# Designs tried in a protein design chat: VH-VL binders against q9h9l3. Part 70

Target 1, 176 residues: q9h9l3
Amino acid sequence: PRKMVAIDCEMVGTGPKGHVSSLARCSIVNYNGDVLYDEYILPPCHIVDYRTRWSGIRKQHMVNATPFKIARGQILKILTGKIVVGHAIHNDFKALQYFHPKSLTRDTSHIPPLNRKADCPENATMSLKHLTKKLLNRDIQVGKSGHSSVEDAQATMELYKLVEVEWEEHLARNPP
Below, E stands for the ipSAE of ESMFold2; O stands for the ipSAE of OpenDDE; V2 stands for 0.75 times the mean of E and O plus 0.25 times the DockQ between their complexes.

## First folded at step 3 (VH-VL)

Design Fb4 (framework fv_fezakinumab)
Fold by ESMFold2-Fast, scan of step 3:
Structure Fb4 (fold): chain C 176 residues (1-176), chain A 120 residues (1-120), chain B 111 residues (1-111)
Amino acid sequence: as target 1 above (176 residues)
Amino acid sequence: QVQLVQSGAEVKKPGASVKVSCKASGYTFTDYYMHWVRQAPGQGLEWVGWINPDSGGTFYAQKFRGRVTMTRDTSISTAYMELSRLRSDDTAVYYCARGDYSYDYEFDLWGRGTLVTVSS
Amino acid sequence: QAVLTQPPSVSGAPGQRVTISCTGSSSNIGAGYDVHWYQQLPGTAPKLLIYDNSNRPSGVPDRFSGSKSGTSASLAITGLQAEDEADYYCQSYDSSLSAWVFGGGTQLTVL
């Protein structure tokens, strides 16, 4: 009984000088890339920096956003017991204040076979945009108005599927 | 016994090259990455780079790119680090260390180190 | 340029507790990367003491413990003994450098 989802979150800056990263959007897709969850999320603290160039979050998105506590419950219900795929995924888990089991976590920023396929150094942390262009011949995160967490989650799942068989065999031999 | 055995101390002049070896035994050489770490006298640890003994793939810290080359010979379970155009500030103990090949390695097995002295 | 910052020295008496800090940034410890600790006795190679923030390898006494919070990590040594005199190094991965990074090291003196 193995189910797999991919997640991507957008964070805004809260706290002194906007240095704290707080969850402001979360997208979750299934194995086929269908959207299971995509909500704007209202942080419990005052937003100092929307980081709009990267997050795509603007003041209007906060008007009917789901409060953090409620959104967190919904998201964790989807993630629990599943293999969760992400890119630099512990930033997402940190924003969710959640620690998913390492044995059920797949981070496409740290899968050596994936970097190898892209002709990149195996232990380098390559961007999602770079890996997607090299391996899927697709441009994501285009322009300067912010990223789409749905697009990023879909690309992340598709990248993982390229190495799934090889990487799952590796993990069976070398448990995390 | 699981161990990494390094070559003996070297004394070199500025501008020369040095090649340090690290022979693995007691485990499957190709199942683990081999890292190289140096330590100047009385100073801290500095990561130099890694080699994947299975693929021969390498990655070097930016400071050493263009001067370091890492290779391996799977028939004798030995990794090599060659550093060229030596400077006096390359004087250090050079360690090989084993990491498993998931990201965010801990280095669980270390060689005893090879002292490389660059003088004159 | 020290990527991870440790105090250069720490001291304590036998039986006491000491803590060694390791301060990083948003590209390493703050990005969620695990912290490892190494003990280096005089004239020897470093030895793995703590891995993945708080785990001990077999053979390491429970007097040694690790923790991580925000952009920093700490190594705690309780019941301090003379044989604990050594240099201690923290290590993490830095995503902006694509490199493993070490702290500057902390020399522990047992009084």
Scores: ipSAE 0.008, ipTM 0.466, lowest interface PAE 13.0, mean pLDDT 87

Design Fb5 (framework fv_fezakinumab)
Fold by ESMFold2-Fast, scan of step 3:
Structure Fb5 (fold): chain C 176 residues (1-176), chain A 120 residues (1-120), chain B 111 residues (1-111)
Amino acid sequence: as target 1 above (176 residues)
Amino acid sequence: QVQLVQSGAEVKKPGASVKVSCKASGYTFTDYYMHWVRQAPGQGLEWVGWINPDSGGTFYAQKFRGRVTMTRDTSISTAYMELSRLRSDDTAVYYCARGDYSYEYEFDLWGRGTLVTVSS
Amino acid sequence: QAVLTQPPSVSGAPGQRVTISCTGSSSNIGAGYDVHWYQQLPGTAPKLLIYDNSNRPSGVPDRFSGSKSGTSASLAITGLQAEDEADYYCQSYDSSLSAWVFGGGTQLTVL
């Protein structure tokens, strides 16, 4: 059996006008929601926009943060060979400059049974906050101080567990 | 039409540098990674590296690190691959190819190739 | 030398079936990475023939099919036609190299 983890990353804006999303924090939790990794990460490029309202990242967090190249190596060691769960996970993989096997990737923003349970259109991309409120009756990403990637990773794993049996059976019959 | 148009053939001496261009049209240039793949005469395909046209971020195969530089110009939807300190065994057709980072790892659109000949 | 192993050549008569193997390892195909296949006609750029193990792009005949099992993949061509004469390459991603990797290529001759 393959082990399963959930990941959530926080990105800051770099490049012209801060339009490029660069990794600034990564949290990884195991199947039970225990934290396996949670580090602030220093982008190799100048930070133009901390996006603090959403990322929770402030300049103080960059002091003594782990350089991107080192953090990436640590993170990939954890992800390799595992089923990785995330929400809109392609953004996290892009920020990591990482290609995870599609057969081992689970994106809770694109699981039709999960949307169905939440009374949402099956092919819509629903936010993590919305799905968590509807299905777990829990408010996440509250307030104006930014999101917790640990909280988001934990919520993402719990959401996946609601449809795990059904979705794994679907994938076995209909490989991606 | 969706296409990748590459620059013309180059003849270089050992020790020189070559810069090959790849102009994209018919799709949003910044939505796809641009890969570079080479093929020596009568040989197989060898991956060189990629550039993310949106961020300018790059990643190169170990064999080419220190000799290859990939860049892009988003204003003209053009990617570039520069290979320096050329050797005779760098003689090859160099292809650019489009790849999706998110869902698709396959190269679904290829340029016609640029022959680079390195000889004295 | 190529990271993925293919036979250097394969041949068949018109109307027959051929299969081309692609053997990898635990760091690529065995790690769960998908296999893609490219057809290269003489003097042309490679063309995507099969993606994600078994899917066909628009315009590729259903005579071409792909499969994957364990650390290996195969391309099957049924109803061989003269225009199928080409080089065929498999491709995957290798996690230990952090690189796209190709097979050495298989030259198909239609007798």
Scores: ipSAE 0.330, ipTM 0.774, lowest interface PAE 3.9, mean pLDDT 90

Design Fb6 (framework fv_fezakinumab; at its last look DockQ between E and O 0.07; V2 from the best seeds 0.00; counts 0 for: pae O 8.2 > 2, placed apart)
Fold by OpenDDE, second read of step 4:
Structure Fb6 (fold): chain C 176 residues (1-176), chain A 120 residues (1-120), chain B 111 residues (1-111)
Amino acid sequence: as target 1 above (176 residues)
Amino acid sequence: QVQLVQSGAEVKKPGASVKVSCKASGYTFTDYYMHWVRQAPGQGLEWVGWIDPDSGGTFYAQKFRGRVTMTRDTSISTAYMELSRLRSDDTAVYYCARGDYSYGYEFDLWGRGTLVTVSS
Amino acid sequence: QAVLTQPPSVSGAPGQRVTISCTGSSSNIGAGYDVHWYQQLPGTAPKLLIYDNSNRPSGVPDRFSGSKSGTSASLAITGLQAEDEADYYCQSYDSSLSAWVFGGGTQLTVL
């Protein structure tokens, strides 16, 4: 079995009117929730909107932030060859301008058994916050200070572990 | 009908620029990446880059960085690829191709291609 | 010079089975990235033939099949027909290059 990691990224707004989502923080944890990577990342373009209430990113965090090109290299090195777990993970990969193998990707926002366990519609896209509260009895993303990507990555991993056996068996029978 | 309609053939001199358009129809333009792939006469396929029509974000193959610019106009569901400082070895059919929004691996829809000829 | 290696040509008689190999490396196919196949008829744009190693889009006959193992992939065509004469390209993603990569293409001739 391959090593498993969970990833969560925070994005800020760049480009005209801040509509371009640019990576500003990335956190990666291992199967046990240990932090493997957690860095603020400097986008290549000027930040127009920090999106602080969601991202938790402030201007001060961009001081001495890791340039995107360097951070991307570091992150890709960690992800390569591993099963990567995330929530709505396509956003993270898009921000990274990196695409992980589909067969090695696990998106907790699209796992019907996980939704069933949380008494949610199987095909609904549920928030990480809701699933974490329902299944782990834990509050994440509280307050108005923004998200913690480390906390979110850890929660994502723990959620996946609840359905890991069942889902891995399903994927083995139905490869993406 | 789901399709990609590309602009017509271009003839350019070395050092000039060319801008090829690709208009999408039959699907939500912003739900898929738009890739560009070229094929020199009698040669294979070469990936140039992609654009996210939703955000406008781009990613280019290293070979083309500094010479290629990809843009889009969401109001008319059209993607553009501009290649500057043209050389003779840029002569090729340039294709736009739709890619999966989440992973962008396979290209499930292709334009008919635009021939760009670079000659002195 | 292509990142993925294909035989330049293969041939077969109608009704026969032919296979086209696609050899990659540890940074693409061997890294677990899926392989896709495209058919390009003479004078036309490429068409998606196989995606995610072995899946057929709607409209593609079941005589086309794909497989992947290790650092290589293979396209198999059974019951070869005259209309199958075309160029075939494999495709994957290379993490070291941060790019989508294609094979050099294989010209299939139906005898």
Scores: ipSAE 0.015, ipTM 0.583, lowest interface PAE 8.3, mean pLDDT 91
Fold by ESMFold2-Fast, scan of step 3:
Structure Fb6 (fold): chain C 176 residues (1-176), chain A 120 residues (1-120), chain B 111 residues (1-111)
Amino acid sequence: as target 1 above (176 residues)
Amino acid sequence: QVQLVQSGAEVKKPGASVKVSCKASGYTFTDYYMHWVRQAPGQGLEWVGWIDPDSGGTFYAQKFRGRVTMTRDTSISTAYMELSRLRSDDTAVYYCARGDYSYGYEFDLWGRGTLVTVSS
Amino acid sequence: QAVLTQPPSVSGAPGQRVTISCTGSSSNIGAGYDVHWYQQLPGTAPKLLIYDNSNRPSGVPDRFSGSKSGTSASLAITGLQAEDEADYYCQSYDSSLSAWVFGGGTQLTVL
């Protein structure tokens, strides 16, 4: 069977007025929630806005951060051939300049049964924080010092596990 | 109407540069990647690279790195591909094509192509 | 050389069925990437014919169908018409190249 991992990335603002989102941290966990990868990543462009309230990234984290091109290679080696779970995962893939196969991608922001379990509209995009609180009774992204991408990746994997059997059967019957 | 309109044919000498334009209309320019694909006379399709009009980010096929530059101007919904240090084997029709970055990787809309001829 | 392998030509008579194969490897179709098909009529730009293995864009007749299995994909054309004479290209994404890749193209001749 294909192995499964979950990913969560943190982005900082680069470009004019910090408009562009650039990868600054990536965490990948395995099916059991063990960390396979967790590195701060140095964008190739000047950081205009650390977005610390959300990203948790500070200037100090950039001192020994892995350059983008090197980090990208490491991350892609882990993701290739695996089922990859994420929340609004297209943002993470865009930051990585990476295209993962749709048949091996699981986006917890677009799984109708998961929203249904949370008493949310099936086709709405609900936040990871909301789904985790509603379905796992766990608070993530607590406080004002930024998010932990490890915590977010772990929560994302656990959310997917709630619907895994149902959703994998749906995908087998209705291939993308 | 949803369409991509490309600049006209170019004739260049070896060593010159060429810049091809692709103007989008009928959709939100920044919602889709713009890909560039070339086709030498009587040959198949070859992917050159993409630009994200929203961020200005680019990614080029290994073969073209160092010679190709992709840019865009969002105020006029136009993407550009510049190829430098032209050789005779760069003679081809160059197409721009629209691709989604989120949930569809196919190229669903194509420009009609720009013939670039490189000869002495 | 093209990354995906297609036969250089296929032929059939009006009303017949033809299939065009597209063979990849473990880094593209075998890695789970979807296959898309393009029709290129003489002197024109390619046109999307099939996307995500088997889906038809609006306006494409149901005579055209696609399938994917393992490292390969196929385009089937039933009820051949003279208007189907064209080059057909398969396309996928290759993870090792981080690139969109095409087949070498198949020229369809309707006899």
Scores: ipSAE 0.654, ipTM 0.868, lowest interface PAE 1.5, mean pLDDT 92
Fold by ESMFold2, look of step 5:
Structure Fb6 (fold): chain C 176 residues (1-176), chain A 120 residues (1-120), chain B 111 residues (1-111)
Amino acid sequence: as target 1 above (176 residues)
Amino acid sequence: QVQLVQSGAEVKKPGASVKVSCKASGYTFTDYYMHWVRQAPGQGLEWVGWIDPDSGGTFYAQKFRGRVTMTRDTSISTAYMELSRLRSDDTAVYYCARGDYSYGYEFDLWGRGTLVTVSS
Amino acid sequence: QAVLTQPPSVSGAPGQRVTISCTGSSSNIGAGYDVHWYQQLPGTAPKLLIYDNSNRPSGVPDRFSGSKSGTSASLAITGLQAEDEADYYCQSYDSSLSAWVFGGGTQLTVL
């Protein structure tokens, strides 16, 4: 049986006018929500916009942050061979410059049974905050200090557990 | 309507550089990765690397690192591949190919190729 | 030196069935990465023939089919026709190389 982890990342703005999203924090939790990885990551390019209101990343976090190349290697060793759960997870993989097998990827923003449990249209893309409030009765991403990737990864894993049996059976019958 | 249009054939001497262009039309250029794939005469396909037109980020196959540079100009929906320090075994048709933004594994749209001939 | 192994050639008579194998490893097909197939007619660019192991793009007839098992994939062509004479390439992703990888190609001859 394959092991399962959940991932969430926070990005800062790099490149012209800070429009490029670059990885600045990554958190990975196991099935029980225990933290396997949580590091601030120094992008290889100059940070133009910390995006602190949403990312929670401040200049002081970058002082001793793990360089991107090293952090990417650590993260990929954890992800390799595992079922990886995330929310809008393509953005996380893009920030990692990484391509995980489709058959081992679970995106809580695109699971019809999960939307159904939340009384949302099956094909709608729902925010993590919205799903977590409706299905777990929890408020995440509260306040002005930005998101916590640990909190978000944990919430993502709990959401997946609500539909895990049904969705894994569906995928077994309908391989992507 | 949806297409990739590549620049014309090039003839180069060993040690020179070549820059091939690939203009996208009929779709949103920044929503897809652009890959480059080459094919030497009578040989198979060889992946060179990709560029993300949105960020300008690149990733190159190990064999080409240090010799290839991929760039883009989003204002004209055009990707570029430059190969330097050319050798005779770089003689090939160079294709651009589109890959899906989030699942850029298959190449669903190809340019017609640009023949680059390296001869002394 | 292709990462994925294909037979260099395959032949069949019109109307027959042929298969083309694509053998990978634990770092590509065996890691769960999908296999895609391309047809390259003489003098032309490759064309996507099969994606995600078994799906056909619009315009590809159902006599072309694909499958994947373990570390290998297979392309099947039934009702072989003269216009099927082409080179066929499998493609996947290899996580150890962080690279898109192709088979060496298979030249299909229609006899």
Scores: ipSAE 0.172, ipTM 0.741, lowest interface PAE 6.0, mean pLDDT 90
ESMFold2 (binder alone), look of step 5: mean pLDDT 94; pTM 0.953
OpenDDE, look of step 5: ipSAE 0.013; ipTM 0.588

Design Fb7 (framework fv_fezakinumab)
Fold by ESMFold2-Fast, scan of step 3:
Structure Fb7 (fold): chain C 176 residues (1-176), chain A 120 residues (1-120), chain B 111 residues (1-111)
Amino acid sequence: as target 1 above (176 residues)
Amino acid sequence: QVQLVQSGAEVKKPGASVKVSCKASGYTFTDYYMHWVRQAPGQGLEWVGWINPDEGGTFYAQKFRGRVTMTRDTSISTAYMELSRLRSDDTAVYYCARGDYSYGYEFDLWGRGTLVTVSS
Amino acid sequence: QAVLTQPPSVSGAPGQRVTISCTGSSSNIGAGYDVHWYQQLPGTAPKLLIYDNSNRPSGVPDRFSGSKSGTSASLAITGLQAEDEADYYCQSYDSSLSAWVFGGGTQLTVL
């Protein structure tokens, strides 16, 4: 099997005016899009803003959510030693308070060939929704009830697979 | 051009607290994480933790949790590390260092260090 | 014990080659985390010498090179010069500790 997974996290607002992003859900899928992990996660700080329109998180999801410390340990066990694919993945790793090896990280928001295939400027940071619509002809993040981190992780893996051969060859010639 | 300027040496008694500052210049303060690393006299380097100056988020090494607090003031591009309940084995040079989470994981710019001496 | 193991000292004459090893485990270097190297001249702050296993920052001469294999990394210095006399530290990330970890340091003496 390919030692590659895709991750997407949902964050809620904590701290003053809810400006701090804290992990509240994490989904991890394998190379074929099968779900390896999907849990609601209880932040260690008071939630000021659920950001429900984007996160899909509501107060009821927190009732039996996995505490952050425990969820983090479970997630890191899955990620360690694998190639991890994400979109703007820096934000997910920040919420996890985790540094994944740069050589094993693939960020679909910063892959020039992917933007080129989408007829977008190579250096632009395009949204997951836009790239998925343009390249996979599929609508994700539909409506106002929040995003599905499972759907986002699956779309992210599929996007990476479009440029995998080209990008892995590039990385072999130009190590990060 | 780019530099990190740290506060001056401090002498503290056991049980006291110390707050070290690190002023950044020559780059956008909020674009990089700020790490703190210490070095006891004649010993090696030990990582203490980081702060993200943009969002204010922090992460501390387990050894220092409950005793260390990292903060920042974006209006003066300054990061702070406060260590409480000082012991003699906290005597060390404390460095701030710049890291880029997305692009390096390495510390490419270091302050000159602040010597903190804990003695009776 | 340091999490990453380095020899405490190495020595060489001007013009010679020395190699400094950095030995980790499955939770750090063996897990694929990148290795960085720092040079610390006497009385100064550490300076980044090598990042992401083998890359040099601007201003670092090509006499310095890094490599990584399995659970270990190495720093090679060729054409030794007197100004290379310093302490050298390797660094990586350890997933089991959720922390940045450094080697114990290697004092290089240029004879």
Scores: ipSAE 0.006, ipTM 0.544, lowest interface PAE 12.7, mean pLDDT 88

Design Fb8 (framework fv_fezakinumab)
Fold by ESMFold2-Fast, scan of step 3:
Structure Fb8 (fold): chain C 176 residues (1-176), chain A 120 residues (1-120), chain B 111 residues (1-111)
Amino acid sequence: as target 1 above (176 residues)
Amino acid sequence: QVQLVQSGAEVKKPGASVKVSCKASGYTFTDYYMHWVRQAPGQGLEWVGWINPDSGDTFYAQKFRGRVTMTRDTSISTAYMELSRLRSDDTAVYYCARGDYSYGYEFDLWGRGTLVTVSS
Amino acid sequence: QAVLTQPPSVSGAPGQRVTISCTGSSSNIGAGYDVHWYQQLPGTAPKLLIYDNSNRPSGVPDRFSGSKSGTSASLAITGLQAEDEADYYCQSYDSSLSAWVFGGGTQLTVL
């Protein structure tokens, strides 16, 4: 069996009017929820909008942040060859400029059995906050200080574990 | 008609630069990545890099870093690949090809190619 | 040097079956990346023939099929026709190179 990790990234706004989303933090946890990686990341472009209410990123976090190219190398070294779990994970991979194998990717925003357990339509895209509250009875992303990518990655891994056996069996019979 | 139209053949001397264009039509230019692939005479296909036309982000194969620059102009749905410090072994047909970022990694639409000849 | 290994040539008579192999490694096909196949007729651009291991684009005849197992993939052509004479390339993504990679190409000759 392949090792499994969960990832969550935070983005800030760069480019005209802060429209472009650039990686500014990445957290990776192992199967048990232990932190394997958690760094603030310095985008190569000027930050126009910290998006602090959602990202939790402030100017002070950029002072000793790891440059994007270095952080990307570290992150990809951890992800390569592993099953990677995330929520709306295509956004994280896009920010990393990374293409992870489809067969090793698990997106908790697109797992029908998980939605079913939460009493949600099987093919709807539900937020991580909603699924975590319904299935784990836990409030995440609380307050106005921004999200914790560690908290989000840990919640994502715990959500996946609820359907892991069923979903892995499904994928073995119906490869993506 | 969904198509990619490339600029015409170029002949360059060693040390010069070449800029090849690829104009997209029949689809939303910013919805797909644009890849560049080259093929030396009688040889196989070699990936050069990609550009995201929406953001302007680029990624280049190791072999071409420092010599290739990819850009785009969204107002005319055109992508560009510029290769500098040309060598004779850069002689090849250069193709642009579109690929989806989110789900598909295949190149489902290709330009007809631009022959770049590097000779003294 | 091509990252994915294909036989340089294969041949068959009209109506026969041919198979073209594509061998990768743990950083590409073995890492779970899908395999795509392109047909290149002489003097033309490559054309997508098979995507995501076994799917056919609209307009590709069902006599073309693809499969993947472990670190390798195969393209099968049944009911071989003269018009199938072309170069065939497999393609995948390589995580160690962070790059799309191609096979060296296989020239199919219809005898």
Scores: ipSAE 0.319, ipTM 0.769, lowest interface PAE 4.0, mean pLDDT 90

Design Fb9 (framework fv_fezakinumab)
Fold by ESMFold2-Fast, scan of step 3:
Parts: C-alpha cells; sequence; structure tokens
Structure Fb9 (fold): chain C 176 residues (1-176), chain A 120 residues (1-120), chain B 111 residues (1-111)
C-alpha cells in the first residue's frame, strides 16, 4: 500500500580540489516512469569541478538553478512515506543530507536476486549501466557528455520491477 | 584505535558562549556524520544536531537553531560545537557521536563527554 | 514530553528476564525507521547496545535482544547480572521533526 518512487542524483565537485560531492541535479520518477521532479540544484559552495563527463552538468545549468536548501525541502516532501528505489542510493541520500528509513529503501546495487538474474555474483556491486544492458537490453549513460538522471531513475525503477514480488516477500520475512 | 576525544570541562556565565571540540582518530573523518547529543544532570539524552565533515553541511534541532554552530577542521580530524547565549538550563554533558552517511543511522562511537556548567 | 515513550524504571533479580518498551508514532517507528538501543552505565557515555531493531554490535552478549512491531520496539534482557544496572535509551529518526529522537530513558535496578 505504500507508493513507490525512484531517484537519481548528479553531483559536482566542491571543496578543496573538488573532492566533495555536492548535489547539482535530482530526478524522481513514479512507478510508471513519469517524472515527478527534475531540477538543477545550486550547491551552497563554489563549484570546483563540474564532473561533466559523468554529471552532464555545465556552468549554464547553474544559472537560475534551485538553491540547495529549497530543493532539499521539495525533494523530501516527495520521498517522505514512500518506498524509494535507487542505485547505490546511499550516495544520493548523502548528497541530500537525508536519512530515509531502511525498511522503505530499495537499492538495486544490493539486491542479490537482481544480480543473479544478470548472471553476476549475488553480493557484487554492479553498475546501473551493466544491469540495465544485461536485464533490459538498453544502453544508458552512453557517450562522454554526461548522464541523464531522468534516464537513470527510469532504468532503476524498471530494474526493481523485475524482482519486486520476490524481494518484497523476502523483506517481509527478513526485515532490514 | 577508533576513538573520539573531547575537550575538558567548562564553566561559563549566563550569556557567554562555549566551544567544545571532538577529535576523531582511527577512521576516515570525512566518511561519517558527527552528531552532538547533550544530557542535563539526571536527565535523558537530547539530540542537538549533526555536521557532515566532508561538505561542512550542518543541521540543527529546532530548539537550538540560532544559538548553535557546528564546524570542523579536516586537517586535524576535529569537529566543534559552539553554543551561544548560554542559559542555566544549558548545563549538561555534551557528547559527540559518530553516525554513518548510508545505511545504519545508529551512533556507534561516542566521546566521553564534556561537562558544561552555566552558573552566575 | 519525550517523542518516544519508555517506562521510567524497571527492576528484576539476578537471573530474571526484563523487557523495556519504546513507544513511538507514525512519524518515526511507524514510518519504518529503525530503532537503536543504548546502555549508559553510571558516570559513563552511552554505548550502542542494539542497532537496526535487533542486531548486536561485537562484544554485546546474546542475552540482550531487540524487536520492533508497528509503532513500538522492545529491548529484552535475560539472565540479569548486577552489571546490567544502568539507564537504557531507545532512539529512532522522526521524519516530521527531521531529527534523531530518544526515549526518556529507563533505569534498570538489579535487586
Amino acid sequence: as target 1 above (176 residues)
Amino acid sequence: QVQLVQSGAEVKKPGASVKVSCKASGYTFTDYYMHWVRQAPGQGLEWVGWINPDSGGTFYAQKFRGRVTMTRDTSISTAYMELSRLRSDDTAVYYCARGDYSYGYEFDLWGRGTLVTVSS
Amino acid sequence: QAVLTQPPSVSGAPGQRVTISCTGSSSNIGAGYDVHWYQQLPGTAPKLLIYDNSNRPSGVPDRFSGSKSGTSASLAITGLQAEDEADYYCQSYDSSLDAWVFGGGTQLTVL
């Protein structure tokens, strides 16, 4: 009976030598893959490294971007009380400075049945790109101009749907 | 070894400010949130706030907003909590405690505490 | 009032079993947030006793166990020892407050 959403965030480098990962875009989709949220987000600190090859973020995207504190409030209103699906989702939550309940969190990088379906070791952390290609026959994160967080969130939801029934039954018997 | 070492006891007058330090060792300082929790004499635990040592981002409990400031110095793996405009009911032992950024919101490592006494 | 409710005290004799309750609401335990338990011996800092509802850190005896159901959690201590005399606190996260919350604490007396 709980609603489900999928999230993917893009981070840029801030702090000394750009080593800190700061939120710069967030996309959230519903169960059917419809976009509920997709905004560029302005970090409170100076951006040292846009990490454009991976993030797809460029300086132009920061013009009129939503300030972090406002974006965080909007995002948390969408996530609260819902099952949230992501890939290596702890990185997204860290960037949001947010703690979502473990019982309502689904991390497609740590679902043994999903790895098994992809012919991968059950306890290995496989990339979203690899799992999506193996299980959905889709190429995502192509090229060198950065990733689409909308595309990544949609792929993540579709991957979870492949094991949803089995994994929800497992979690009911073995709460996290 | 993994530990949090806090600064010594402080005695302050009402209206003053106090700054407590918490030095981490034995782990990567920037991989964990640092929380601050206080305990008034004979009372229970009260969460004050957290700092993300990696980003410098902070979040404070509503009761302390406007009076508390958390900072860190990554070069010496030390977190600080400064509480201003002290009142007698701020008398408490202040603990720093480690929490992770991902799964596992528990505070698995605690400092020994710093007693802050506010009296006229 | 404390956001999480614990009985102020509990007592038992050596070898007995005691249970400490922690009652929350729909914004914390009822929202699916995990419950953690801390033991505070007199004059010391709190020590993590149980995390994620029922897991024990290294070094915690198996006579300590935790459980969670609905909006409540429970800490059970079997085979009581004199050294268990301490204050016990439950903790969770509250989504409405966007904050960690603690129970009011339970003082365990071993008779």
Scores: ipSAE 0.026, ipTM 0.650, lowest interface PAE 7.8, mean pLDDT 89

